VH-VL binders against Gonadal protein gdl (gdl). Designs and how they scored, part 23

Target 1, 194 residues: Gonadal protein gdl (gdl), of Drosophila melanogaster (Fruit fly) (p22468)
Amino acid sequence: MADIPATSEGSANTSEAVVEYQQPTPEFLQRKIYFLVDQLRTYHSELPENLQTRISYDLLTELANCVLNDGIFVIVKALMELQHETERHLIKIRMQAENEYEIEVAEWRSKIKDPEELRHILGLMKIKHTKKLHESDTKIIEILDQKVNDQQSTLQKAGVPGFYVTENPKEIKIQMFLLDFILRLSRLKYEPGK

## First folded at step 8 (VH-VL)

Design n31 (framework fv_firastotug)
Fold by ESMFold2-Fast, scan of step 8:
Structure n31 (fold): chain C 194 residues (1-194), chain A 124 residues (1-124), chain B 108 residues (1-108)
Amino acid sequence: as target 1 above (194 residues)
Amino acid sequence: EVQLVESGGGLVQPGGSLRLSCAASGFSLSSGYYWSWIRQAPGKGLEWLARIDWDDDKYYSTSLKSRLTISRDNSKNTLYLQLNSLRAEDTAVYYCARSYDILTGYYKYYFDYWGQGTLVTVSS
Amino acid sequence: DIQLTQSPSSLSASVGDRVTITCRASQSVSSSYLAWYQQKPGKAPKLLIYDASNRATGIPSRFSGSGSGTDFTLTISSLQPEDFATYYCQQYSSWPLTFGQGTKVEIK
């Protein structure tokens, strides 16, 4: 009664091999889409009321139909992996700047014996560092905004409902929840009749 | 370095109102962060109160929503919490906290930075 | 609402001990959207773990998280003097956000 046992191979490759001999029936596809819609409605119910009103059940049904194509999961996972890599890179850049500042502070603490002089120097360094971080953060935001635009464009071209290029914060927020829903669905196996 | 500094606490009378402020430095309130107020009564656990999102959506604890108002002033980079009709049970340390950057396309509502907290005592 | 119950509510331990704290959810925490915090007396909570198993920046490797669904665990492999504190779990998968009641780690 557990999930269908998976082979050591990737589930997509295994599923495609099986499909040559076991084509999905209309009944199977109908039940699978009902399962997907039910999962999406569960995720939808976990949202605050104002977000629930912004995501229609029609949109959830369209999304369920879209993800019947396993290729959509591949695209979304690839985009998220690229996003994670970019995020880690940007975080590392900021951490490096902060670490360099801490090293510089430690060096000044070891050089300057006079407490008054040290306080003055550290104050100037903090002002300089704060300006540098602000400039860096502005660049990071620009890079992240471009990544959001690229992801919106890619998903729109793939025909994923609810995705289009926009800078409207409320619309981006809805797209972020839709991405989260797709990722959650990608981790599930459909188990008919258990 | 991210810093959050709460102010506005102290001794307040039952039935009165309080307005807490949270001044942010090292990042902008308008840059895709979720902001929350969380309180902790003496010897008790953490209780989430209110959240304001980067798109200005506001959320409140169901038990307290009639008494709470969360707001922000982006030009001052400051978050506010207004609590009305104060009761002895509102005595707590009040924290403001930031949730992770929404601009990266993830649903992140864990709190990566917290203020030091401000003590509010409701007593006659 | 998802209710989070921590076990034990308190424990006494010695430096060098392996400490395990459990967080049980009343409903499944989707996508393992669960965080752990450390709070020392008179201080604000500090993020330790997010997404059930990822260590926050600057957190020592002796802290680790695991679990999924309804059962989550925070482990401290070799307790240090600075680790005596109260620990909280928090879920962010379902509205409203909720915290566990806390686990106090005290000196034996």
Scores: ipSAE 0.496, ipTM 0.716, lowest interface PAE 2.0, mean pLDDT 82

Design n32 (framework fv_firastotug)
Fold by ESMFold2-Fast, scan of step 8:
Structure n32 (fold): chain C 194 residues (1-194), chain A 124 residues (1-124), chain B 108 residues (1-108)
Amino acid sequence: as target 1 above (194 residues)
Amino acid sequence: EVQLVESGGGLVQPGGSLRLSCAASGFSLSSGYYWSWIRQAPGKGLEWLARIDWDDDKYYSTSLKSRLTISRDNSKNTLYLQLNSLRAEDTAVYYCARVYDWLTGYYKGAFDIWGQGTLVTVSS
Amino acid sequence: DIQLTQSPSSLSASVGDRVTITCRASQSVSSSYLAWYQQKPGKAPKLLIYDASNRATGIPSRFSGSGSGTDFTLTISSLQPEDFATYYCQQYSSWPLTFGQGTKVEIK
């Protein structure tokens, strides 16, 4: 459904009120919204059909209006930076556990001369190590799930359309695509001459 | 870290069925954004076949979708691909690959981890 | 579908040479969501570059990627013996995912 485009010539910009400090004109904001909506529609068209159906054009328009506030880009980037820092920390913990296992294996190989005895001992060590990694991985998943909940809550409080706390995988998936759209928009420079 | 090992390849006859497995390593964190099957005929390029997402959405190559089924068994940490009505042109090395590693980044769309591949030969 | 065409299809080079491989898309690749892979005979592809210009972890600095829109380039600044391989570009901006046909880098 397409409507015939119409624009106002005297809306809002006829205000006689003193401007607090430098702020965008209504004309600039209107052009920027058109630019943002056009970019979001392009991203939307690139999705598989089932996801296109689940993300409405109304939601994209609301998102475009929301990201006119550059503070949203700052919030999103900060959340991603915190997530990456957490992930880097968890990687180091897991790599340390694997390195300790390899050191133990090497030590046993140097001490045990009988091949059959060594095979048996290494088999038991592998079982122990596998259990330890499983426990570690379970803890990592719990930490990452909590980070997702924190991100959902932060973005909901910031008024970003489509964000709310949920454990439903289908809903989280939509939020991940919206987050990707926001990040992609944050890398673009609006060119008023286009 | 996550390792992917394909199995189930070998010699199969035309008209038969193929069922491939892709085992993610033991207790490694195996969650990614999505998992794909990709094949490569001898001396040829890469062809994407099917994808399953962490929310269980499934996607298939348009040319093969009537013959393909992708599935997973979380209790075995294993991804499966079934291809029916085999033809000579299905001869290829079949890879499983993932997108995104929760421990190394966020959603990107590039395949960061691949299995070693399993060769399937379709011949009478 | 976005079709990716690599140029050249093959090239011969010597150790120490600067090698340039181009990937051209039939439509714009949004947000530069394009990756480069290296594949050696009998092995799985290895991710080199993602988002057109970011090196994957552990990839040597001699590998660099550039480009946007429809034109992308992979450069190897000083070819090493282990770099003789086939290279593929892949876009992930638009469904369905597509790969280039590959560029084989052979010893001269």
Scores: ipSAE 0.656, ipTM 0.817, lowest interface PAE 1.2, mean pLDDT 83

Design n33 (framework fv_firastotug)
Fold by ESMFold2-Fast, scan of step 8:
Parts: sequence; C-alpha cells; structure tokens
Structure n33 (fold): chain C 194 residues (1-194), chain A 124 residues (1-124), chain B 108 residues (1-108)
Amino acid sequence: as target 1 above (194 residues)
Amino acid sequence: EVQLVESGGGLVQPGGSLRLSCAASGFSLSSGYYWSWIRQAPGKGLEWLARIDWDDDKYYSTSLKSRLTISRDNSKNTLYLQLNSLRAEDTAVYYCARGSYSWFGELKYYFDYWGQGTLVTVSS
Amino acid sequence: DIQLTQSPSSLSASVGDRVTITCRASQSVSSSYLAWYQQKPGKAPKLLIYDASNRATGIPSRFSGSGSGTDFTLTISSLQPEDFATYYCQQYSSWPLTFGQGTKVEIK
C-alpha cells in the first residue's frame, strides 16, 4: 500500500540528480515568463484599440504561463499540420470535380457535330456542373467548420486559455489572435545571459 | 480562383456621394476573409481606406472615417463602399482587395486578391 | 504608425540585370510581417512576397525577399521584360497597416 510510492520514490534519487542537470531552475523560469509576457504585450500593443480591450492582460499572463511548457508549441504545430493536410485533401477533391467536367465537355465536343445542338448540351452541362460545385463547396465549408470545433476542443483539453468550442465569429477572432501569438512565440528562442 | 470586379465609378460632382460595389466570384479555400478598399490617385501610391472582417468588424482610415461606410451583402457575395462629401482629392482608382485566413493559422493582413479597379473622377 | 521608406524611388535597368529594392521601417516590424506587391501600369497590384521571404503562389523564383526588424529587401535575380513595374512594400505587424511609397523599375 504505502510502500508502493515509497519504493518508487527510492529510485527517484538517481532520476532526480539527472533531472536536476536538465530541468530549468526557478530563476530561469521566472526570467522566461517575464520575456514571454513582454513579447505578448508587444503583440497586444500592435492591435486596434477595440481588440486590445477584448484581450485582457490577465489572459496574456495566463497564455505566457501556458507556453512555458514547450509541449504546447508541439501540440499547436501538430494541429496546424493536420489542418493543412485536411485543406490540401479538400482542394484536391474539388480539382477532381473540375477535371471531370472538362473531360465531359471534351467528350461532347467530339460527339456532337451540329453547333446549335452542341451549344444546348454544353449549356445544360454547365448548369449541372455549377450546381455540383456549389454542393461540393458547401460540404467543404461544413468539414472545415467541424475541424475548427475539434481543434477548439483539443486546445481546451490541453489547457490553453481562451479556447472552447464556439461558433460566434467574434469569439473565434479572439482565438485566432491567440493562435497567432502562440505561433509567433514558437519562432523565438529564449537565450538569457548571452 | 477568386475574381473581384469593381463598379460604380465615373464622373461625380463635388459634394456628392459615391457608392462602389465589388462583386466576388470563384472559390478559395479559407476559414474566413477580410475585405479592404484601397485607392490610388493618378501617379501616386496606395492608400488604404477601409476594412471589413469575417466577423463584420469594420475599420476606417483616421482621416476619412467620417465620410466612409464599408458594408457587405453575403447573399450577393458583394462588398460596398459609400463615400460622402466628395472632394477633388478623392479622384483616384478604387480597388477592392481580399485577404484570407485558415483557422489555426496566423492572422496576416496582406492581400492575395485584387480587383481591376474603378476610376472615380470628382470634378464639376 | 510605422512609416515605410523605399529606396530607390525609381531605377533604370536592363533585361537580365539583378535588381534590389529596399524598404526601411521607422519602427521594428515584429515577426517580419511584411509583404511586397508588383503593379504594372493600368493594372491592380499583385502579391509577390509575404512574411518578408515567402513567395506567393505562382510567383517566379527570380523574386526573393529578405530582412527583419527595420530593414527589408526585394531582389529580382534576372530581370525579365514583364518585370518593369512599380513595387510596394506593406507592413501588417502593427495597426494601422501602411504601404511604402513605391519603387518604379523602368527600362534603361
């Protein structure tokens, strides 16, 4: 019972020595948080006044604390890569629909010799194709909206402040700015002391 | 690809009002858009006028905000600019331009699509 | 506001020349949020470069961008006949967004 944690903890002395060589000090973390907060305040100062009032300094401080864990940058970048793969896949599907239409048009041009008959048939094909593309585009938007909801949920579960599932465009905009801030911070390396 | 076509330009009297339209067509994969109006006086550089974002937030240049109204009609996929109290110095080519974003991407206000522009001449 | 100053205001060049255009900001452009546009006479501007160094879709490899902070450059490695145009930089790091005054690249 009580010996299980104690026995595991006994081996921790060697692990603790190794961890102590690799772990950031409290002083290092304190300096890093100040650096992150200063960067976020710079980004915040760059916004229009209406957006500055909607993103509080408390939220920026919470965000800075959240990204002290470099794992958050890994999660955010992984989700971004998944989003880009989804978008690439959806674009390919739409391009296939357009290619199929061009093939059908070419086939009709080769079969129908009368100009008036061909004009009529191609007109009908264009109407049908336009409707098909509209339906496809609507479906693509629905898939992307669902992907956004999934990622909002994932970020909320990861403990990123300001994230939760919402369809409110103004709330989504704030989340977009927070993602921008996180990605911008991920490009910076904190190297104190020179 | 996205295509933007401006209309509503022409010769206008000083003190009058102008309503420009920008009809958008084509498909671009994005989670949202921001539309801007940008003008260019003959032989001069680019001047940003107004922006409307995907959440319907509107932004105006400080010098012109009292005379400008930006709006959109999503059912017609059309962007509008209303400019009041016209002056000779409003003579310019007016462009609509669009940026796009992917959710979980960075918000970057550059313009990947532009219309061909519509000339507005303000004179008596 | 961040003011952008382009140098030179105009230049004359020949086909095959290497052309460099500079954009200097009055304040640091954070995250290198700077774009370059090309405008041909009577036409709308066209996006060339974003995030200081990324080429937009369909833009030839002879166009490249570089720089950070307050100093940015657009380079055309081997000027082609279709490249005679006016070029503009634009920052989007700080509200309000601003454009440079433009650099005209003319036939020598």
Scores: ipSAE 0.653, ipTM 0.825, lowest interface PAE 1.2, mean pLDDT 85

Design n34 (framework fv_firastotug)
Fold by ESMFold2-Fast, scan of step 8:
Structure n34 (fold): chain C 194 residues (1-194), chain A 123 residues (1-123), chain B 108 residues (1-108)
Amino acid sequence: as target 1 above (194 residues)
Amino acid sequence: EVQLVESGGGLVQPGGSLRLSCAASGFSLSSGYYWSWIRQAPGKGLEWLARIDWDDDKYYSTSLKSRLTISRDNSKNTLYLQLNSLRAEDTAVYYCARGPLWFGELKYYFDYWGQGTLVTVSS
Amino acid sequence: DIQLTQSPSSLSASVGDRVTITCRASQSVSSSYLAWYQQKPGKAPKLLIYDASNRATGIPSRFSGSGSGTDFTLTISSLQPEDFATYYCQQYSSWPLTFGQGTKVEIK
């Protein structure tokens, strides 16, 4: 862009997507940040010593500043709802595998009249079912791991301090505590003028 | 369902040591899990002893820290508790318990318990 | 440490009675991170309530929990024969984890 005009004397392009909101006062924001920091310090003090050492007060202050934006609570709650949907879906998949096994067992009981042959066939079915269930369980764990990565990525993109994609269990634990802190804060109501 | 079975209890002499095992079977959905040992003396309440988290962090009761070791073997799906320098007051039923943890749900209550194993410390 | 004191330590009740057990904490249990367990003689404890008021899966609706801060309550709206047991509260808001001393509910 080579030209930056100082004044416009006619043609104007206007924005139609205007969202009106009231700006909080600096005094209100300062009181709210103090409230949030105080709550986070309380949560921090409740941790065992090794975790208190791993979560710095600087990180808590950054987190408090981040959650001044109520949009962060909306994002976190949406992620929890999605997690519960995923959990229900995975439970349903495992239940379907068990139901298919019971149906197959019932079909063989209906078709085979010889008790010894039925016992042999059911033994083979049990082995097949156990293998299928193990494969299903392995796949479920992979899906859960991927969902954690997705949540870490989403929170990182939202600018939540302490979040980034990692498979290190100790780092994931710290992120779980930070997420717990955010969820606990989201259940509190800040009362200005109290 | 998840099933927990403790073993290793019985009669032990004062000053001896004890190694308890907790074998887990079944499947429960979660992003991780934690395991605790909790004991209960005859006619008394529940006393938390030790916890090991899915990241292998270990936590101990302050009063018993010097005498306790918690560990696990993931290949055997088994939890262990070692208790040294046994005293008469260590007589109790020892329970293993676990809680599943989800990313975003980090709450240390116990949703599955073993049936317990009795340890009697007597000469 | 947060000390949990249950009241009463024991009570006698009849089938159909409304039973109320309280758990008081020496310090605030933040976020209502408190659970209730039922233990029958010779058996392991069973989770009834978590987060002060949420019933665990499979727990009958006659069991309910309430409270926040330092005062928590477990209520059994209409006592059944299988409810005679010892009940324990447990907090998980502050390290270390602590249990109440228990409340024994006995048949009258």
Scores: ipSAE 0.752, ipTM 0.881, lowest interface PAE 0.9, mean pLDDT 86

Design n35 (framework fv_firastotug)
Fold by ESMFold2-Fast, scan of step 8:
Structure n35 (fold): chain C 194 residues (1-194), chain A 123 residues (1-123), chain B 108 residues (1-108)
Amino acid sequence: as target 1 above (194 residues)
Amino acid sequence: EVQLVESGGGLVQPGGSLRLSCAASGFSLSSGYYWSWIRQAPGKGLEWLARIDWDDDKYYSTSLKSRLTISRDNSKNTLYLQLNSLRAEDTAVYYCARDSLWFGELSKYFDYWGQGTLVTVSS
Amino acid sequence: DIQLTQSPSSLSASVGDRVTITCRASQSVSSSYLAWYQQKPGKAPKLLIYDASNRATGIPSRFSGSGSGTDFTLTISSLQPEDFATYYCQQYSSWPLTFGQGTKVEIK
């Protein structure tokens, strides 16, 4: 049970009596946009020159305006969590294949005492393992490419500037840097009036 | 596993040129990863040299840009570094390394490294 | 360019000791985009920590990283014989990528 005093001292102040959520003022939002644009310009300045020329300041301003909506951070974080979960699953599959190979090699080392025969067998095992890993890696890349398309579509529908479905590698690269910028902004706290 | 094997090192003459190879197995170099060359002079620290991205964009150390060329051959799954106008200070172990673990994950830290190839520039 | 300075340049410690290595940046490393590597003699570097505090896969829990801005630390809570190595920090917040000069850990 909460202990609430009956006295008026420390009461009649709505901000202290209840947790008050204040709606953002136009002045607050304007200051926050300036803060976000300054952060984005810092990130932009950290890029190599060829990427700096491909990301305009107008795009950064549009992005700052977009992320005033806190829901954008929620969407981006959820997409990254889904991507990381998919990546962890695929890594486990590849690690299992590698572990199976090491077990097989150890078994052959224990069975074959002739150095020349052992060298021949291990050579064959390496070829077999390399082929299996290549097939697995090809499938992994296909799955990750589909995830990129899904992310592009989701962010486009959410109205995030710079995002649209594309197979152009250079455009995808720009989108990846924009995603990084959004994630970096999501980790910052804007606290004016300190 | 992603395995990177460097080759092309050895004793080279000052003023000459060097072409190093990095044979990748497992993931294809066309698969959407970032690949870098990093060197280390004997008893010294690490120095980043060049990066090639999956979209064929190339980045170079500012001090060495005029002497370096990074390239790849997707059919051979091999990364190359060419260094011209060799000097004694180019003596180092040269590593190829991969950024991050997966396509689409933005990082510039190195999760996989080759074993390195020693280049000695001496008369 | 962001310059990274490690301290100490070398140290000698006993098995079981707590070891702390620092990495100071000449400019703020935004988003804590800093990694730590271990390099044993004659071998390639091995990733230990990324994003200042995240342990890489397979790295023992005795290794931890912390810090933000310009000050970062790598801690080994209980030094083991296999921890004899040189440790490097690397920033990736700003191009070009840069490494610290290294800290050599010698076991007494």
Scores: ipSAE 0.603, ipTM 0.797, lowest interface PAE 1.9, mean pLDDT 83

Design n36 (framework fv_firastotug)
Fold by ESMFold2-Fast, scan of step 8:
Structure n36 (fold): chain C 194 residues (1-194), chain A 124 residues (1-124), chain B 108 residues (1-108)
Amino acid sequence: as target 1 above (194 residues)
Amino acid sequence: EVQLVESGGGLVQPGGSLRLSCAASGFSLSSGYYWSWIRQAPGKGLEWLARIDWDDDKYYSTSLKSRLTISRDNSKNTLYLQLNSLRAEDTAVYYCARGLRYFDWLLKYYFDYWGQGTLVTVSS
Amino acid sequence: DIQLTQSPSSLSASVGDRVTITCRASQSVSSSYLAWYQQKPGKAPKLLIYDASNRATGIPSRFSGSGSGTDFTLTISSLQPEDFATYYCQQYSSWPLTFGQGTKVEIK
C-alpha cells in the first residue's frame, strides 16, 4: 500500500542473515587452544620415552597456537597432494626400468636359438638391469630428499614451530611426528564443551 | 626381487648366546626403512623383539631388553640380533621384517615385507 | 600398553562363506593405525590391510577391513581354498607395538 509508511521489517531478516556470519570470540579461541594442547599432550604420551624427551611441552603449546589458524591445515593438505603426485612419479620411474628389462629379455629369447648362448646373454642382461635399478634408486633418493627440503621450507615459511630445513635424520624424525600430530588435529572438529 | 634371508638359527644350548643375521637384497633404498625382529614360538602368536630405525635409534621389548642387542651394517645391508642367556622359552622361529617410511613423512610401524624365518631350538 | 583381543580364536568355514574376524583394543587406536596379517602353516606372515581399511598391494578385493576406536574387523567376502590360515591384527598408534593373539580359519 503506497499511502501507508512501510516499516523496516524486511531489514530484520536481512540483518539476521548477515549476523549468521560470526567471528570467533576470545572465549571460543581460548577453549579451542586448551582443547588442542590437551590433544597434543595425548599424542605425545603415546610416543616412546626418548621421543617424548625430544619434543618439549613448550613446542606443543606453540604448535597448538599455530594451528588455531585454519590456513595451516590448508597448507598441510596441499603438501599431501604434492606427496601423492611425487609418489606416482617415483612409481613410474621404477615401472619403466622393470618394463624395459622384460622387453629386452623377451627380445633375446626370440632371437637366440642356442640354449647355452641364451643363458649367457640373459646373465649379462640381469647384471645390466641391476645396475640400471641402482641408478634409478639413486635418482629416487635425490627426488625424495628434495621433496623433504621443499616441505620443510614451506612449513617454516608458514611459521609452523619445529620446522626448518635440515638433513639430520634425527631432526627429520621429530618433524615427521610433528606433521603426524598436525594431521591428526586436522581430522578433529572442535565443539565448545566437548 | 626383494628378499630377506635370515641365518644363524639351529640347535643351541641353554645359557648360551646366539647371533642372527638378516641379509636384504633386491633394493638400494635401505636408508628409508626401519627393521625389526619378531619371533613366534611353535603354535603361538607373534612377539615383537627389537627395532632399529634409519637414524640408528634402537628399541627393545621391555621384558627382553637386558638380553637383546640389535645392530645394522649399512654397507652389507644386513640386520643382526644378538640374544644372550638362552632359555627353553626362546625356542621360536625368528623373523626379520621391514617397514617403509611413507613418502608423506608419516612413520607407520607395520611390516610390509618379512623374511622366511629361521628356527632356533634351545635344548640340552 | 594396548592389548588386542581377537574373536573368535578359531572358526570352521566352507569355501564361499563370508568370514568376519574382530579385533578389540583395550584403549582407542588413534588414527586407525591398525594392520592385518595372514599366516599360512610354515610360512611368514603376509600384510593384508593397513590403516584399518587399505588393502596392501596384490591383495584380492574379497579382503576388506573396517573399524575405528576400539573395534576393528577383517572380512573375507567369499572364502577361497587358499584363505585357510591364521590372521593377526597389530596396532601401531601407541608404543609399544602389539599384536592380537590370532584367529585360525580352518576347513569345515
Scores: ipSAE 0.630, ipTM 0.810, lowest interface PAE 1.3, mean pLDDT 83

Design n37 (framework fv_firastotug)
Fold by ESMFold2-Fast, scan of step 8:
Structure n37 (fold): chain C 194 residues (1-194), chain A 122 residues (1-122), chain B 108 residues (1-108)
Amino acid sequence: as target 1 above (194 residues)
Amino acid sequence: EVQLVESGGGLVQPGGSLRLSCAASGFSLSSGYYWSWIRQAPGKGLEWLARIDWDDDKYYSTSLKSRLTISRDNSKNTLYLQLNSLRAEDTAVYYCARSYFDWLSKYYFDYWGQGTLVTVSS
Amino acid sequence: DIQLTQSPSSLSASVGDRVTITCRASQSVSSSYLAWYQQKPGKAPKLLIYDASNRATGIPSRFSGSGSGTDFTLTISSLQPEDFATYYCQQYSSWPLTFGQGTKVEIK
């Protein structure tokens, strides 16, 4: 007969037990943390010297301890997927504005027979289109800035070292490298004892 | 439509200096992108020269850093490269290129300008 | 610095041929942060592949990339007339950025 742990009856305070699966051994966790720290030190060594100075080895050790929880990888991947989807959507909006401009230009070319009058009208259309693109780009930047804020807040609440809400471009850059490190680690599989 | 258009090339004398421009259209240089200058000598391969990031951090090729200055003017949406103490071996086509900001700090180049030829000769 | 060596330096091929170009790194390119570019005479380079195996937008399916560590490959499964060009690999895992010396694909 299989060893079956006691099951929860729906209230933590009345009768609680959880299904136990084998916990990682202290030896396994120690080897895994060494592996993660070693990988992070490799990534760190690949950076320009000024960025190496801005990312401490203590921060890398804290990050390694944080990502022992594979749930952090799930959160980071989900945030990246949402970011890419948002960027794809914004690109489509901008492409549509370009296509509408081309349609308007073609329509004016068919309506106006005087070459000089057509050049004048097309010049005005170009000015209008340029202004529309600038307004669109401003909105895109605002949406992306809000997404960065949301990502910083989410990662801070998840306890990821080095993440907090900031508008300082240099601090955001460090957070981007930390995200890159986490994603690179998520693509590696740790299998000791082979 | 994303476009990068280089200008400022031509014939220059050894020991002189040059200032190249790269006019960007279809996107803002103040956005979260990386911008590089890359050159190619006639019949040879690609050589990375300099990079400027959206946070204004600047990076230079170790062999050329004393002679290079990269900058940008956000109001003109234009990148610049200044190269001093010109030598015959600086003869090359100079490209500006963008790295797409996908939040992963990657430095592959998704858009390139057409290039501008610089010939250093007396 | 990571040195990238391409082989062959040049090759001659016919339309319809399978072409393979190799890029070897002097040390490991972590995370497979390697790109491939195509350059035609008088033109700027064009991104083909990034992250070793991801095809860039608009690039035909006959182009594929593979590899990890120190050995990377670009394959053109059925060479077309417009594919005669010079191809470059580039790593972006370790600073400074470096390019391979290029492989010229010529008409036989």
Scores: ipSAE 0.639, ipTM 0.825, lowest interface PAE 1.5, mean pLDDT 84

Design n38 (framework fv_firastotug)
Fold by ESMFold2-Fast, scan of step 8:
Structure n38 (fold): chain C 194 residues (1-194), chain A 123 residues (1-123), chain B 108 residues (1-108)
Amino acid sequence: as target 1 above (194 residues)
Amino acid sequence: EVQLVESGGGLVQPGGSLRLSCAASGFSLSSGYYWSWIRQAPGKGLEWLARIDWDDDKYYSTSLKSRLTISRDNSKNTLYLQLNSLRAEDTAVYYCARGYFDWLEKYYGMDVWGQGTLVTVSS
Amino acid sequence: DIQLTQSPSSLSASVGDRVTITCRASQSVSSSYLAWYQQKPGKAPKLLIYDASNRATGIPSRFSGSGSGTDFTLTISSLQPEDFATYYCQQYSSWPLTFGQGTKVEIK
């Protein structure tokens, strides 16, 4: 049998079905690791040269071994859901601020009939609203930064190579690409035998 | 509201240099994004020129690398493109655009574009 | 570099027609990291589709994307007058970023 890449066209037969109920063999795990490393090397080759030099082949091999445990994919996807939930909540807060602003503007338009006076008041309201949005955005950034630190810690404790708490933008960039690699791998399936 | 506004275009002499500005509002240039300059000659397609990332990594089109410099000023929330040794072939509308690639976020194409600024290179 | 070739280069269609635009890559676009943009005359491009099939915020449901590997398609299920535009594909899977040459859609 040759090493088989991920495929949606894989064959099914009685022998392969039986293997599904057994623990993975050393041969299966070796072939799967080779497949994962080859995929990661492809992703690596797609990066700009400066990022290619920052991500070693040893790190890619360690990452491949780490993701043999499907639980890592579950953890990463759960972190993504938590991130999206937090972002949805923060967007809702921002939308509430926008709605309150629109209501306030409508109230002033109904009360003030003089166009010049109305223009002045609406100008002040816009300045107030812009300041409120800026303060809200600052809070949003703080919350998201804390979430990133928590997620870095979670991935480090889960044993994912390359992850640790850092505020260095270049180090965060490397971790972001490693996360992208993990997510891309999670969408592939590896089927032995043809 | 997030917005990008280009400026600095106009009629420029061959052999001269050009400095374009892209003012960002409603978001910070230093956070979780990359910014590109793209141009479009009259009646032609889109040509990517340069990109700067949130960590200040800079990338250039190989054919134009020697003539291009991309930079940003975070205090002014403004992106810049310097293009030297201008030729008639540099006549185009120049756009700035942002792409998004942040922690655990999907990589998107360029979701916010400026209106473009016309650069005409002629005597 | 990954070269993107769009087909057709131009087409004419009537309101209500189904329009299909193809983008073919010289090499596989990993993870379907491909976007589609719409550009109306005198305007900047607008993101329609990302990751080959995900519709960007505010984009009408008549726009859809599909494909993987080297073959990608943008479909407009029922062409509207405001859909007169040039459409571009762009890959972001492999450095450097590249665009297709564009497909001009003219309403008959």
Scores: ipSAE 0.627, ipTM 0.814, lowest interface PAE 1.4, mean pLDDT 84

